VH-VL binders against q8rwq4r167to367. Designs and how they scored, part 31

Target 1, 201 residues: q8rwq4r167to367
Amino acid sequence: LALEDIDGSPSFLEKALQFIEKYGTKIEGILRQSADVEEVERRVQEYEQGKTEFTFDEDPHVVGDCIKHVLRELPSSPVSASCCTALLEAYRIESKEARISSLRSAIAETFPEPNRRLLQRILKMMHTISSHSHENRMNPNAVAACMAPLLLRPLLAGECDLEDDFDGGEDNSAQLLAAANAANNAQAIITVLLEDYGSIF
Short names: E, the ipSAE of ESMFold2; O, the ipSAE of ESMFold2 at other seeds; V2, 0.75 times the mean of E and O plus 0.25 times the DockQ between their complexes.

## First folded at step 18 (VH-VL; framework fv_belrestotug)

Design x3 (at its last look DockQ between E and O 0.59; V2 from the best seeds 0.00; counts 0 for: pae O 5.4 > 2)
Fold by ESMFold2, look of step 18:
Structure x3 (fold): chain C 201 residues (1-201), chain A 121 residues (1-121), chain B 108 residues (1-108)
Amino acid sequence: as target 1 above (201 residues)
Amino acid sequence: QVQLVQSGAEVKKPGASVKVSCKASGYTFTEYWMHWVRQAPGQGLEWMGVIDPSGGLTYYAQKFQGRVTLTRDTSTSTVYMELSSLRSEDTAVYYCAKDWEDYFPQYFDYWGQGTTVTVSS
Amino acid sequence: EIVLTQSPGTLSLSPGERATLSCRASQSVDSSYLAWYQQKPGQAPRLLIYYASDRATGIPDRFSGSGSGTDFTLTISRLEPEDFAVYYCQQYGNWPLTFGGGTKVEIK
């Protein structure tokens, strides 16, 4: 599982999530500000070579980018194409209360348990960061903007089309419009999941 | 440290074209979309269109379709807006504006200083 | 196209007073994809609010946004001298992106 090594101990991803929850809450721009790509790759390599623990003096921006790197490199999306479709269908419900209820149902009923656990765990870290927005400047919308592309990859790839979309993707205007709509939907879905985390999970 | 620096003011006759440049610095140019917005004297803001600098794909507001062309030069981190068949109603300040973050959102945290284009006979 | 109608066109107030600016959309703006900008003479617009209620970096807490669907409000709780400017709303829930006509807040 992405959160556990073979022996049941916390994985690199889980340890990085814990680090950000403990040391990232007061860091301005956490999850948004880039670290040096070479340093991020070096830190990942150090873990593979046996440096299995983060220390308190490590740069939170590097650890945040390690989380993004691991999520980007997962062999399958944290949320599958069918699960993205379920979330999008639930999100499109007009009423706020009905929408939250439908999102909760989609997650509880259509997600394989490992994917639900992974999504819930990542959202827990994101919720913790966004709860300290007065210090770190990362409200739910900002955290969602940074993370939604990594969590809802099939939606941004256009693999979750609803029946009421049209086939016009060869035109460059249609391509940009479709990309903008997918991005807005992905960010909006994750924002609702963060704002109503306790009700949904 | 994000900066958008536009070319200088232009005076044009009706029927001519104008090309305004917008040079970006302080961020990765190809990772953020660039928008163009104009403002006629004493009037509000009007969105003209957008370019994705990574591939050069564009979307134009219908009012400007066929008259506006957005291009970019990634080697100089510069976007160009060309407006053809100018009329007196095109007299305005033209702004380039950076999208906030890649993929999202579609509101603008950084604007160029504006370029005044005056169209008179 | 979503048309944004701002009211009033001009708001004449004194320093220290509360300003309330309205922006009404011709159709619902999904997920409150609504921003507010301030523009002073001779300057480019400055982002104040995004997602209807979230303050941009460096914006004082006297500025607040609210609303959803078709009706949105910008409130300045206690006007300062630097707040006398023109204010624009902008929606980004659908293309084309559109702005309201503006509300000028001027000293009485």
Scores: ipSAE 0.262, ipTM 0.692, lowest interface PAE 4.5, mean pLDDT 87
Fold by ESMFold2 at other seeds, look of step 18:
Structure x3 (fold): chain C 201 residues (1-201), chain A 121 residues (1-121), chain B 108 residues (1-108)
Amino acid sequence: as target 1 above (201 residues)
Amino acid sequence: QVQLVQSGAEVKKPGASVKVSCKASGYTFTEYWMHWVRQAPGQGLEWMGVIDPSGGLTYYAQKFQGRVTLTRDTSTSTVYMELSSLRSEDTAVYYCAKDWEDYFPQYFDYWGQGTTVTVSS
Amino acid sequence: EIVLTQSPGTLSLSPGERATLSCRASQSVDSSYLAWYQQKPGQAPRLLIYYASDRATGIPDRFSGSGSGTDFTLTISRLEPEDFAVYYCQQYGNWPLTFGGGTKVEIK
């Protein structure tokens, strides 16, 4: 239960998402600008030791990096390998309307409910941030670039069931090229999900 | 803060090799790809290739395939670019440049100061 | 290989004027994977714009990028003294990564 603790109360991740939705919308470079690694580690430790609430005066960049830290440390990806494959297949549809419809169907029909809820929750925060790009300079492309590797980890790892990933594992040069293509696809998929969030969710 | 510090200028004869170092600091060395870009006098920028420091995987632009070798030493957070069979046309400033993320983007947020390599006979 | 052609080669302007720099690709650059760099004499390039239109952190609002497909533009709305430099576009939609030939923005 990534979003809830055992007793049903909001988890660290959920509290951090709420903080960013409330206090991060006006912060230039939110989710992109790094905080001090030692500050992020200390804040995570403070939560584990009982400081379980964020206060309005905390640095939003630290909280944003806490979100990334939690997502990076999840034992499994928010989106599984088969779900990544479904998203990639839907994304490759050239017609805009058909692509959006296929993405919506892939999420509704192939995602296990917990994975869908987690993805949707994180995308809601990202959508909120990107909707205030005038103030924070984080449009859908920028937010997707920062977050897609954490959401679509199997695509980056080459675990999706498509020929271009298998071909990319043959030699030194082919492996790096495949990794770059996978990363670009991951960012592009998340960008579409953000730009058409209301139609997809 | 992030820094990329390159080795000093080199003067070489045609046919020799040169090895330029780039020492990284201020970030986790193995999490980001490192690129090499050169700039001949009065000319623009030319991408040479890239190394993933975590495993040492490389990709080279075709023009340099067979002449360039990228390596790294993770214990010193240093990448090396070796260019062999030097010609006068290889006279240039050579830059190392850090990728923004290991997976994204493929543009460069930090650059070394540059190393001038002069090939003359 | 995607060839990037920048124009003009040199742009001679005064402070306060608007600069418009063009970058044309030989093939469509997917998802606008295009960056712009500024380079001053004796310095390494500095990132200005990525994804065709997104400003890097700390880059002033007077810099803006636009375009898609094969045609991209960097605009400096009101030139400041520190903006006189050479500007390069770079694509990262296909390997090998390639740069444009540069546009020098110089004081008239």
Scores: ipSAE 0.211, ipTM 0.681, lowest interface PAE 5.4, mean pLDDT 87
ESMFold2 (binder alone), look of step 18: mean pLDDT 92; pTM 0.937

Design x4 (at its last look DockQ between E and O 0.63; V2 from the best seeds 0.00; counts 0 for: pae E 5.7 > 2)
Fold by ESMFold2 at other seeds, look of step 18:
Structure x4 (fold): chain C 201 residues (1-201), chain A 123 residues (1-123), chain B 108 residues (1-108)
Amino acid sequence: as target 1 above (201 residues)
Amino acid sequence: QVQLVQSGAEVKKPGASVKVSCKASGYTFTEYWMHWVRQAPGQGLEWMGVIDPSGGLTYYAQKFQGRVTLTRDTSTSTVYMELSSLRSEDTAVYYCAKDWEIDDYFPQYFDYWGQGTTVTVSS
Amino acid sequence: EIVLTQSPGTLSLSPGERATLSCRASQSVDSSYLAWYQQKPGQAPRLLIYYASDRATGIPDRFSGSGSGTDFTLTISRLEPEDFAVYYCQQYGNWPLTFGGGTKVEIK
């Protein structure tokens, strides 16, 4: 759905992901460095008006922000609240090997197929970028920091907190602590998915 | 260019209070949390607390709870740190510091710092 | 709260030498939520490293970070004259945020 148009051809999102995989690997700060918001909006409009292919000479930072724009505008998060809860529960396992196994199981067993496919596809692009961190300075932590808020929106909204771990209650001081912890967890989860991509997917 | 410009040095007596300002520019003020860190002469760095300027919510390190108050004015993109019941050990340089750039949430390491405000407490 | 202990307190070296600075946490800093800062006299701290090993924008390759769990290291492969300063580690895995006591790198 998000990756394909009605006729089965690659969507705008899929084409942008492919562009970044091909041309973004050597671009310093790719996915982190923002483009001008007006340029991004214009490129989205050009696509809607018939410029449906990216060419090699387009600015990778604009294309990267097009990806973020599409993900932000999705009507629901790529990962639902229940799926975020499953990922968070798996991530909290202390043993690295058991944690990776649980993350794999959570993705394979609890995600609806379209959501699993979308997450895996986005993570593939992110993994490709982070695999070239020597050239682009975007290691798994950096890529995760830029993308996790768009992928795990329910976690950052406090909609999938485990009982008694991150109290999103009415206390003002507890709200900021919960938000900081949620942000760290979101980034950490995505970082592990990238660092162990081959084992998880 | 991100800039954090703090108010000037202050000299206070024990028992008084001080209010330090930190004016932010070069980014969307309400999208990033602002932290306060102090450094006593010849000493290391000590985190005091944080404010989310979008809603004004705060969290304070336990050592400063009850004495520190963080506020903000979104119309001037300014955060204020007030420390009351000053003691001689509160003599320090006080820094405001901005978190990393992400949309709604940030890890708590500091990529931009104010120039520091020296507060001297002596009787 | 997580206490960060830096060693040595002072490191006396000459330009061109390799500097190795240690930061030990009182408990594991999971996900390597550890940053390093440089501070010169009269200046605010400057971010060098985040996530234990990632260089901040504009930080030269001679600075590298490593470590995980409770033991972290900042390495300066070849000291330049501008690298003589105080270095602090900071953890951000848990509140309150805490800093190490600093390592002063001074010219021998």
Scores: ipSAE 0.161, ipTM 0.665, lowest interface PAE 5.6, mean pLDDT 87
Fold by ESMFold2, look of step 18:
Structure x4 (fold): chain C 201 residues (1-201), chain A 123 residues (1-123), chain B 108 residues (1-108)
Amino acid sequence: as target 1 above (201 residues)
Amino acid sequence: QVQLVQSGAEVKKPGASVKVSCKASGYTFTEYWMHWVRQAPGQGLEWMGVIDPSGGLTYYAQKFQGRVTLTRDTSTSTVYMELSSLRSEDTAVYYCAKDWEIDDYFPQYFDYWGQGTTVTVSS
Amino acid sequence: EIVLTQSPGTLSLSPGERATLSCRASQSVDSSYLAWYQQKPGQAPRLLIYYASDRATGIPDRFSGSGSGTDFTLTISRLEPEDFAVYYCQQYGNWPLTFGGGTKVEIK
């Protein structure tokens, strides 16, 4: 669905992912450096009006922001709240080997197939970019930092509580601190998925 | 391009308040947290606190709790730092600093800084 | 609160020499959430390194960061005239966010 149009052809998102995998690997700051919002909106409109192919001369930063735009506009997060909770539980395992095994199991057992395929597809693009960090300066931590909030939105929204009787924060400072911790956790989870991509998928 | 432009230098007496502005441009103002850091003459950097412009939530370092207030105006993409009950040791350059680029949330290191606002507190 | 102790306080070197700056945390810094900044007189700080070892956009490869846990290092492999400045480490693993006291790299 997110990756295919009704007729089975590649969606705007899938085409943008393919563009970044092909032309984004040598672009410094790819996925991190933002484009003008109006330019991104214009490109989306051009697709809707019939410009259905990306050409080699298009700005990779605009295409990267098109990917982010589509992910932000999805009716629900690519990873649901229950799936985020499963990933967080698995990530908290101290042993690296056990943690990777648990992450793999959580994805296989908790994720509905469409969500798992979408996550895996986006992570494949991210893994490709981070594999060229020598050229683009986007290592797994950097790629995860800019993409994890879009992938694990329920975690950042505080919808993934693991405490049986956790009440949440009572004041402004507690809420903001919780948000900062959630962002760090989201990035850390995605970083592990990228660093051990082959073992997990 | 991302820019953070701060208001001009201020001279204040002990016991007064100061309000420093930081106008952001070149990015979506409400998607990134804004931090405030100060530096006394010849001294190091000191984190004061942070505001999330989307909802106005704040967190203040304990040293400034009760004296600092961070606010924002989303229509002008501006954050304000107000420091009350000024003392001579509050003489410093005050910086606003933006978190690194991320669509809704952030890592907590600072990729863009304002030019700094000198606040001098003397009688 | 995590206290960051930078050493040395001042590092006097000539252009072309290697500079090694240390930052020690009072407790482990989670996930290497450690950044380095350069500050020249009259200017705002400039981000050099984040995640302990990742160079910010536009930072030359003579700057490198390393370390984990409580011990972090910034290395300038071959000092250029523009590199004489004050350098600060900053942790973002725990609130409040804290900075080291700085290391001034000055010309001998």
Scores: ipSAE 0.115, ipTM 0.631, lowest interface PAE 5.7, mean pLDDT 86
ESMFold2 (binder alone), look of step 18: mean pLDDT 91; pTM 0.930

Design x5 (at its last look DockQ between E and O 0.55; V2 from the best seeds 0.00; counts 0 for: pae O 8.9 > 2)
Fold by ESMFold2 at other seeds, look of step 18:
Structure x5 (fold): chain C 201 residues (1-201), chain A 123 residues (1-123), chain B 108 residues (1-108)
Amino acid sequence: as target 1 above (201 residues)
Amino acid sequence: QVQLVQSGAEVKKPGASVKVSCKASGYTFTEYWMHWVRQAPGQGLEWMGVIDPSGGLTYYAQKFQGRVTLTRDTSTSTVYMELSSLRSEDTAVYYCAKDWEPEDYFPQYFDYWGQGTTVTVSS
Amino acid sequence: EIVLTQSPGTLSLSPGERATLSCRASQSVDSSYLAWYQQKPGQAPRLLIYYASDRATGIPDRFSGSGSGTDFTLTISRLEPEDFAVYYCQQYGNWPLTFGGGTKVEIK
């Protein structure tokens, strides 16, 4: 389980999420500002060598990148291709109330339980950060922009579609438009999940 | 610091082409999309198109499709905008503008702009 | 394509006054993907606001943005002499990217 070690204790990912929830709320640009990849890798190695807890004096930007590093290294996306398709279908409903209801249903009915738990847990951290946006300058859109590519990998990879992709899918312009639309959809979906977190989960 | 330096002003006759350069510095050129925006005298801003400099993929506004071509040279960190079949209504200041987000995300907004290149089309 | 309509076209005010600029979209701009730019004569535009309400680095706190859906507002709480310029909204919630027609804020 991504959130638990074999013995049931909190994993590195869960501990990093807890750190950000506790110490990240007042940090400007939290989750958006990158740390040095080598520093992040070093911190991960330190955990494996026995430094099992984050301490209050650690750089929140490094811890935030530890979260992103772990999510990037997962063998499969937190949200699968079929689940991304379900979210995209639900998101495209124009009525706000129907959209939220459909997103809730898609998550409840389509997601395998481990993936739903992981998504919900990560979104909880993101929701906490975005609830303090006046202090950290990270509103739901900003947090979603940073995290959606890690959560909805199949959507960005073009592995989700609702309709025939006849619209010139092999030419230069069509490829760029498709990539831009996928990125926009991924960010928009996560933003709605954050803004209506309590209604959806 | 991020800097976008454009080539100098151009005067062209109707039917000619113009090629404006935009040299980028202060960031990793291939990681961010580059947009082109023009502004006719006394008018507002008009988005023309975008290039992803890592692979050279482009998309153009419908109005300019068939007349505008964006290219880049990664060895010099330079984007080029070529506009063909010039008309008097193409007289404008042409800007390059850097996308704020890395290339793998939806193009968003432009936090760095070139100084602008005036193109005048007259007989 | 999302059409952005800015109003008023021209806003004539004195230094110290509050300026309120409107940008209305022809359809909802999802997730508030809206930016505001300031442009002075002979200069390139300058980013003021992104995500409808987030102030860009170095922008004074007298500039604020608000709104969602189809209706967005830029407010300048107390106009200073350097604030007399043209202001543009821009959406990036739908392809292609589009700008509003501009609002000129001029000295009365």
Scores: ipSAE 0.012, ipTM 0.595, lowest interface PAE 8.9, mean pLDDT 85
Fold by ESMFold2, look of step 18:
Parts: C-alpha cells; structure tokens; sequence
Structure x5 (fold): chain C 201 residues (1-201), chain A 123 residues (1-123), chain B 108 residues (1-108)
C-alpha cells in the first residue's frame, strides 16, 4: 500500500502529501517548480533509512519533488491500463452531466480499491492546491499538466487507445501525433477530475 | 535561463536549399520537442513541423512534406531545419519554438521562441 | 485541418478603450486547446493565453480569454500604449497546428 507502512502508520508519500496540503497552498508554482535532483534523491534515501518526519522549515518544492519521485518509482501506475481506458471513454462523453456521472461510476465501481484510494488521495492534495490558485498560481489546468503523466502512465504509453495497434508496424510521423493526443487526453481527464472533485468523489 | 539562438540570415536562389540552425541552452535539450514556424513578410504564422530531439522522430505539415527535413545533434543541443527546392514564396522569417512542459507531456503552445532567421529567395 | 478565422482584420482604438478580438474555428477545438499571441514589429510572438482562458506567466490581468467550441475571444479591458500590436490565435487540439490570420490593434 503506497499510503501506509507495514505497521499501518503513514508512509513517506502520505507524510509528503500532508506536508504539501499544510504548507504548500501559499507557495507560488508549487508542484511545477523543480528542486535540486540530488537533494530530492538524498532526502528520499534518508527517509528510507529511518527518518520519520518532514520539518516545518523544509522547502516545499523539495517535498513536492519527493512526491513526484515516489510516484515515478511505483512498480505499477496509480491507474492501470484498463482503468485509464475507462476514464478516457467516460471523458469523451460530450454531455457534462453524463460525463461527470460516468467518471464517478468508473472510479467508484471499476477501480480496484487500493488504486482508487491512491488516486483519490493524490487528487485530494491536488484539489487543495488548486483551490488556492489566487495565492499559488496553480489552477486545475496547471496542476493537471504537472501531475497527469505520473498518474495516467498507461495512457501516455499508448496502452489505452481502442484504435492503437501495439503489434503493427508504426510510421515514425504517426508516433509523435499519437503521443501528442495522449498527452492532451491525460491532462484533460485530470483537469475535469479536479474541477468537479466534489461531484466525483 | 532558456535561450534559443538561430543562425544568421540567408539569401538563396530558387531551386536551392537552406539549412537553419537553432542552438538551445538553459534546459535539458532532449526533454522538449522543438517546433518550426515561419512568417512571410507582412503575413501571419505558419507551422512547419516538429522534432523530438531524444530519438530524432519528426512530423511535418503536409504543405512541407518532401521539402523539409528536421534533424538534431544532441552533443551540441542544436536542431537543424533544411528546406529544399526553394521558391520565392518561401521568403520568410523562420522561427524555432519550444513547447513548455517536460516529462511525458509535450504541450503544443510556445512560450520560448528563437530570434528568427530571415531567408530571402530571389533570382 | 482546422482553419482559424480572426476578426476584425484591423481594430483602430485609443488608449483606455476596451478591445474585443474574435477567433472562429472551422471545427470544434477539443478541450479549448487554444492560445493567443501578441507580436510587435521585429519580434517573435509572445504567448498571452493558453487553454482559451489561462494567462501565461507575467501577462497582466487586463488580458483575458474566453470561449469554447468554435468561438473564442481575447479581451483587453483597458488598452495601454504597449498593447498596440498584432494578435494571433493558435489551436493545438489537432495537427497540423494552425494559426489565425491575425488582428492588428492600432492607434486611432
């Protein structure tokens, strides 16, 4: 479980999410502005070796990059390929009311519970940040742009497209077009989940 | 800070080719796609194509397919645009432009532009 | 391909006035993947707006974008002397990426 250690206490990821919810809301560019890669890696290693708490004077940009680092290193995507497909199909519904309803149903009913809990927990932090956009300049589009690639990895890898042929020969020009479309879809899905968070979760 | 520096102005005859360079600095070159956009004198903007510097994959607008070639040299962080079979209508300022966000997401609007390279095609 | 038609071609106004620039797409632009640029003579374009309504870094709040589907608008609430320039819309919902023909905002 990505949010809990074996003893049921909050994991490093959960602690970092809590830190950002508490100290990140007034930080301009939070989740977008990067920190020193070596500092982030050292910090992650220190907590893996037994450090328990972030301190109040920790740089929020370092903590935000710790969250991203942990998500990148997960052995499987927070959202599986089949779940990405379900989200993409729900997103394509043109009626706003029906789209929100379909997204809610896909998340509540189709996702394995651990994956649903992880996604919802990360989106809660993201929603908190985007709710303070007047102070931090991170509206739902900006937060989604920074985080969607980490959450919907199978969609970016082309594993969710109904018309995508993974085994056929690929035209080099078609590869960039497919990547651009996948990136647009991933960000758009996460943006809707943030904008309608209360209705979906 | 991010900087895109293009090669100098070119004067060419119809039928010739031109190769314009765009040297990038201030960021990780292979993490961002590079686009090319041109602008004829007194006219609007026209997208020509894009290159992914990490693997060298390209996509060209249909109008330029067969005449434009985008390449890159990762050791010098430089993209090259070559346009062949030049016509007088190819007289324009040519810009390299960078998309904004790294990682597995490549947004397709441009916050960073080169200074432009004027290519004049006349006999 | 998606054709973007900007109107008017030229907009003659005085400083302090409100400018309204239109961009109409030949097909619906998915998820409002539309950007606006400002260009002054001898300069590269400058990004103003992305996702139809989001201001780029450092763009003053007198610039606002709106619209969806096929109809998009750039509004400058109170023109400043530095705002007299050419403005372009650009869609990025479909390749090829396309730009509008521009609207020149000039001093009356």
Amino acid sequence: as target 1 above (201 residues)
Amino acid sequence: QVQLVQSGAEVKKPGASVKVSCKASGYTFTEYWMHWVRQAPGQGLEWMGVIDPSGGLTYYAQKFQGRVTLTRDTSTSTVYMELSSLRSEDTAVYYCAKDWEPEDYFPQYFDYWGQGTTVTVSS
Amino acid sequence: EIVLTQSPGTLSLSPGERATLSCRASQSVDSSYLAWYQQKPGQAPRLLIYYASDRATGIPDRFSGSGSGTDFTLTISRLEPEDFAVYYCQQYGNWPLTFGGGTKVEIK
Scores: ipSAE 0.356, ipTM 0.724, lowest interface PAE 3.5, mean pLDDT 86
ESMFold2 (binder alone), look of step 18: mean pLDDT 91; pTM 0.931

Design x6 (at its last look DockQ between E and O 0.66; V2 from the best seeds 0.00; counts 0 for: pae E 3.7 > 2)
Fold by ESMFold2, look of step 18:
Structure x6 (fold): chain C 201 residues (1-201), chain A 124 residues (1-124), chain B 108 residues (1-108)
Amino acid sequence: as target 1 above (201 residues)
Amino acid sequence: QVQLVQSGAEVKKPGASVKVSCKASGYTFTEYWMHWVRQAPGQGLEWMGVIDPSGGLTYYAQKFQGRVTLTRDTSTSTVYMELSSLRSEDTAVYYCAKDWDLEGDYFPQYFDYWGQGTTVTVSS
Amino acid sequence: EIVLTQSPGTLSLSPGERATLSCRASQSVDSSYLAWYQQKPGQAPRLLIYYASDRATGIPDRFSGSGSGTDFTLTISRLEPEDFAVYYCQQYGNWPLTFGGGTKVEIK
């Protein structure tokens, strides 16, 4: 599991998530503001070399980028292509109450348990940050915009099976429209999951 | 510091074409999309289209399809907007504006960085 | 195409007064993909608000946005001399990207 080492202790990712939940809530632009790439790479290396605990004086922006680094480097998306398709179908339901119910069902019925647990855990951290938006200026939309590309990779890659009115075969302009729609959909899906976290999980 | 510097004002006759440049600096040119927005005198803002500088893919608003062409030169970090078959109604200030990238850490579809604007006047 | 209708066209107020600007969409703007801009003569637009209610970096607390669906509002709690300008809303939920017609806030 991405959240636990072999011995059952918290992984680098889980420790970084806990750090952000505790020390990131009052940090303006947390998860959005980039840290120095060299500092992030050094911190990941330090963990691999034995510095396995975060201390209170570490820069939350570096820790936030460590989370993004781990998610980006996962060998498969936290949400698979078929799971992205299920979320998109559920999201397109017009009634808000039916949409939430369908999102809950899609997650409960189509996700392999490890993937559901990982998504739920990451969303918990994101929900905690967005609950302090008055202090950190990161409301659900802003947090979703920063994180959705890392969580819903197949959707942004155009790998979800839904019928579309566009024929992009001979016209490259359809590719940009599809990319813009996918980005909006990915952010919107994650935003709803954050705003209704307790109802969905 | 992100900067978008546009070419100078142009005066054209109906039926001519105009080509406006937008030189980007302070960021990785190919990682962000570039939009074009115009504003007729005393009027509001009108979106014209967008280019992805990395591959040159474009999308144009239907109103301008067939008359507008966006191109770029990655060696000079410059986007070009060409508008053909000019009419008096095309008299406006033309802006380039920076947007999000699919590979970036942030993908808004609203505009934080704008060029200074290029006035194009089409007169008989 | 989503048409944005701003009202009033002109809002004549004195410094220190509260300004309330309306933006109405012809169809729902999902996920509140709605931004607000300020534009002064001879300048490019300046981003104030995104996602309907999020204040852009460096924008004073007197600017706030609200609304969802088809009805959106920009509020300036106490007008300062530098706030007399034209304000535009913009939706980014659908292409083509569209702007409202503007509300001019001027000194009474």
Scores: ipSAE 0.325, ipTM 0.705, lowest interface PAE 3.7, mean pLDDT 86
Fold by ESMFold2 at other seeds, look of step 18:
Structure x6 (fold): chain C 201 residues (1-201), chain A 124 residues (1-124), chain B 108 residues (1-108)
Amino acid sequence: as target 1 above (201 residues)
Amino acid sequence: QVQLVQSGAEVKKPGASVKVSCKASGYTFTEYWMHWVRQAPGQGLEWMGVIDPSGGLTYYAQKFQGRVTLTRDTSTSTVYMELSSLRSEDTAVYYCAKDWDLEGDYFPQYFDYWGQGTTVTVSS
Amino acid sequence: EIVLTQSPGTLSLSPGERATLSCRASQSVDSSYLAWYQQKPGQAPRLLIYYASDRATGIPDRFSGSGSGTDFTLTISRLEPEDFAVYYCQQYGNWPLTFGGGTKVEIK
């Protein structure tokens, strides 16, 4: 229930997503620029102490980092290792139309419904930000670069694609290549999901 | 502000080696990869390899495998490029380049910060 | 390895003219992982464009990039005196990272 509290009301994460959709679209570097870690932690504590609403005058960079903080602290990745593998296999399809269809199917058929809802909800905020890129300088590639590590954690950790895993003990140069490939794949997958959001969701 | 300052020009004989330094400042040295690119007189740019300063892991382009060595000293925030068994064709300007572009935590492998370049001349 | 072929080798133009520079890859460059650089004599390259079409910080609007797959273009809509230089494309979709051979934009 990452998007809802037990009583069905919007969670901290959902409220932060709504804030960014409303007030973050014109903010240069939104989702890319970091806020002070202690300030973000303080804002999370203020929520726990009763300040449960964001107001229009709050710093969007702090709210954006609250989103990232919540995603980092989730007990499991928004996209599991098996789901990351499914997305990677679908992304490798060379035909654009077949790739989009396969990505849609992978999300609809392999994701547990709560994880699908969470991914779709976060991507909706990201799509909104990227549609204002001439104002905020955050096009789909940039937004994906900032967020993919938080959404596809198992891919970046090397936990989901055993065919491309490298044995780091015998070939340390292969570790840098594998890291570069994983980062590019994660960013590219999320970019396609953003650019074709309406066709995939 | 990010700056990469390289050591001065070198003149070497064939068969010798050269070690070029690149001192970084204005950012956390160990968080970002450092690349090396060379440019022979009147020619284009050629990628030589990359080092991750945090652990010293490296990757070298096949053309330079066995002749190039990248190292770093985290206490001085300096990367070193050593090229051995020098030949006349190694005469070039050698650049260090950082792959961080200030877009956050992603390392996109294009270079918005370059050293000033170090001219290495190999002549008998 | 992805080979990048730039054309033309030299482009002789006057200030105020439009420059169009081509970069063709030997195989598709995934997700448009392509950058453009400007280099003046005695200087390091300067990043202009990344992700095929995104301008780097501080790069004027007269510079634009386009293309995908194997065909990429850098356009300078109206040349200024400071734009006469050599331009390189670079791909970062596959290792080894590779650069094109360059296009020299020179004053007619």
Scores: ipSAE 0.395, ipTM 0.741, lowest interface PAE 3.2, mean pLDDT 87
ESMFold2 (binder alone), look of step 18: mean pLDDT 91; pTM 0.931

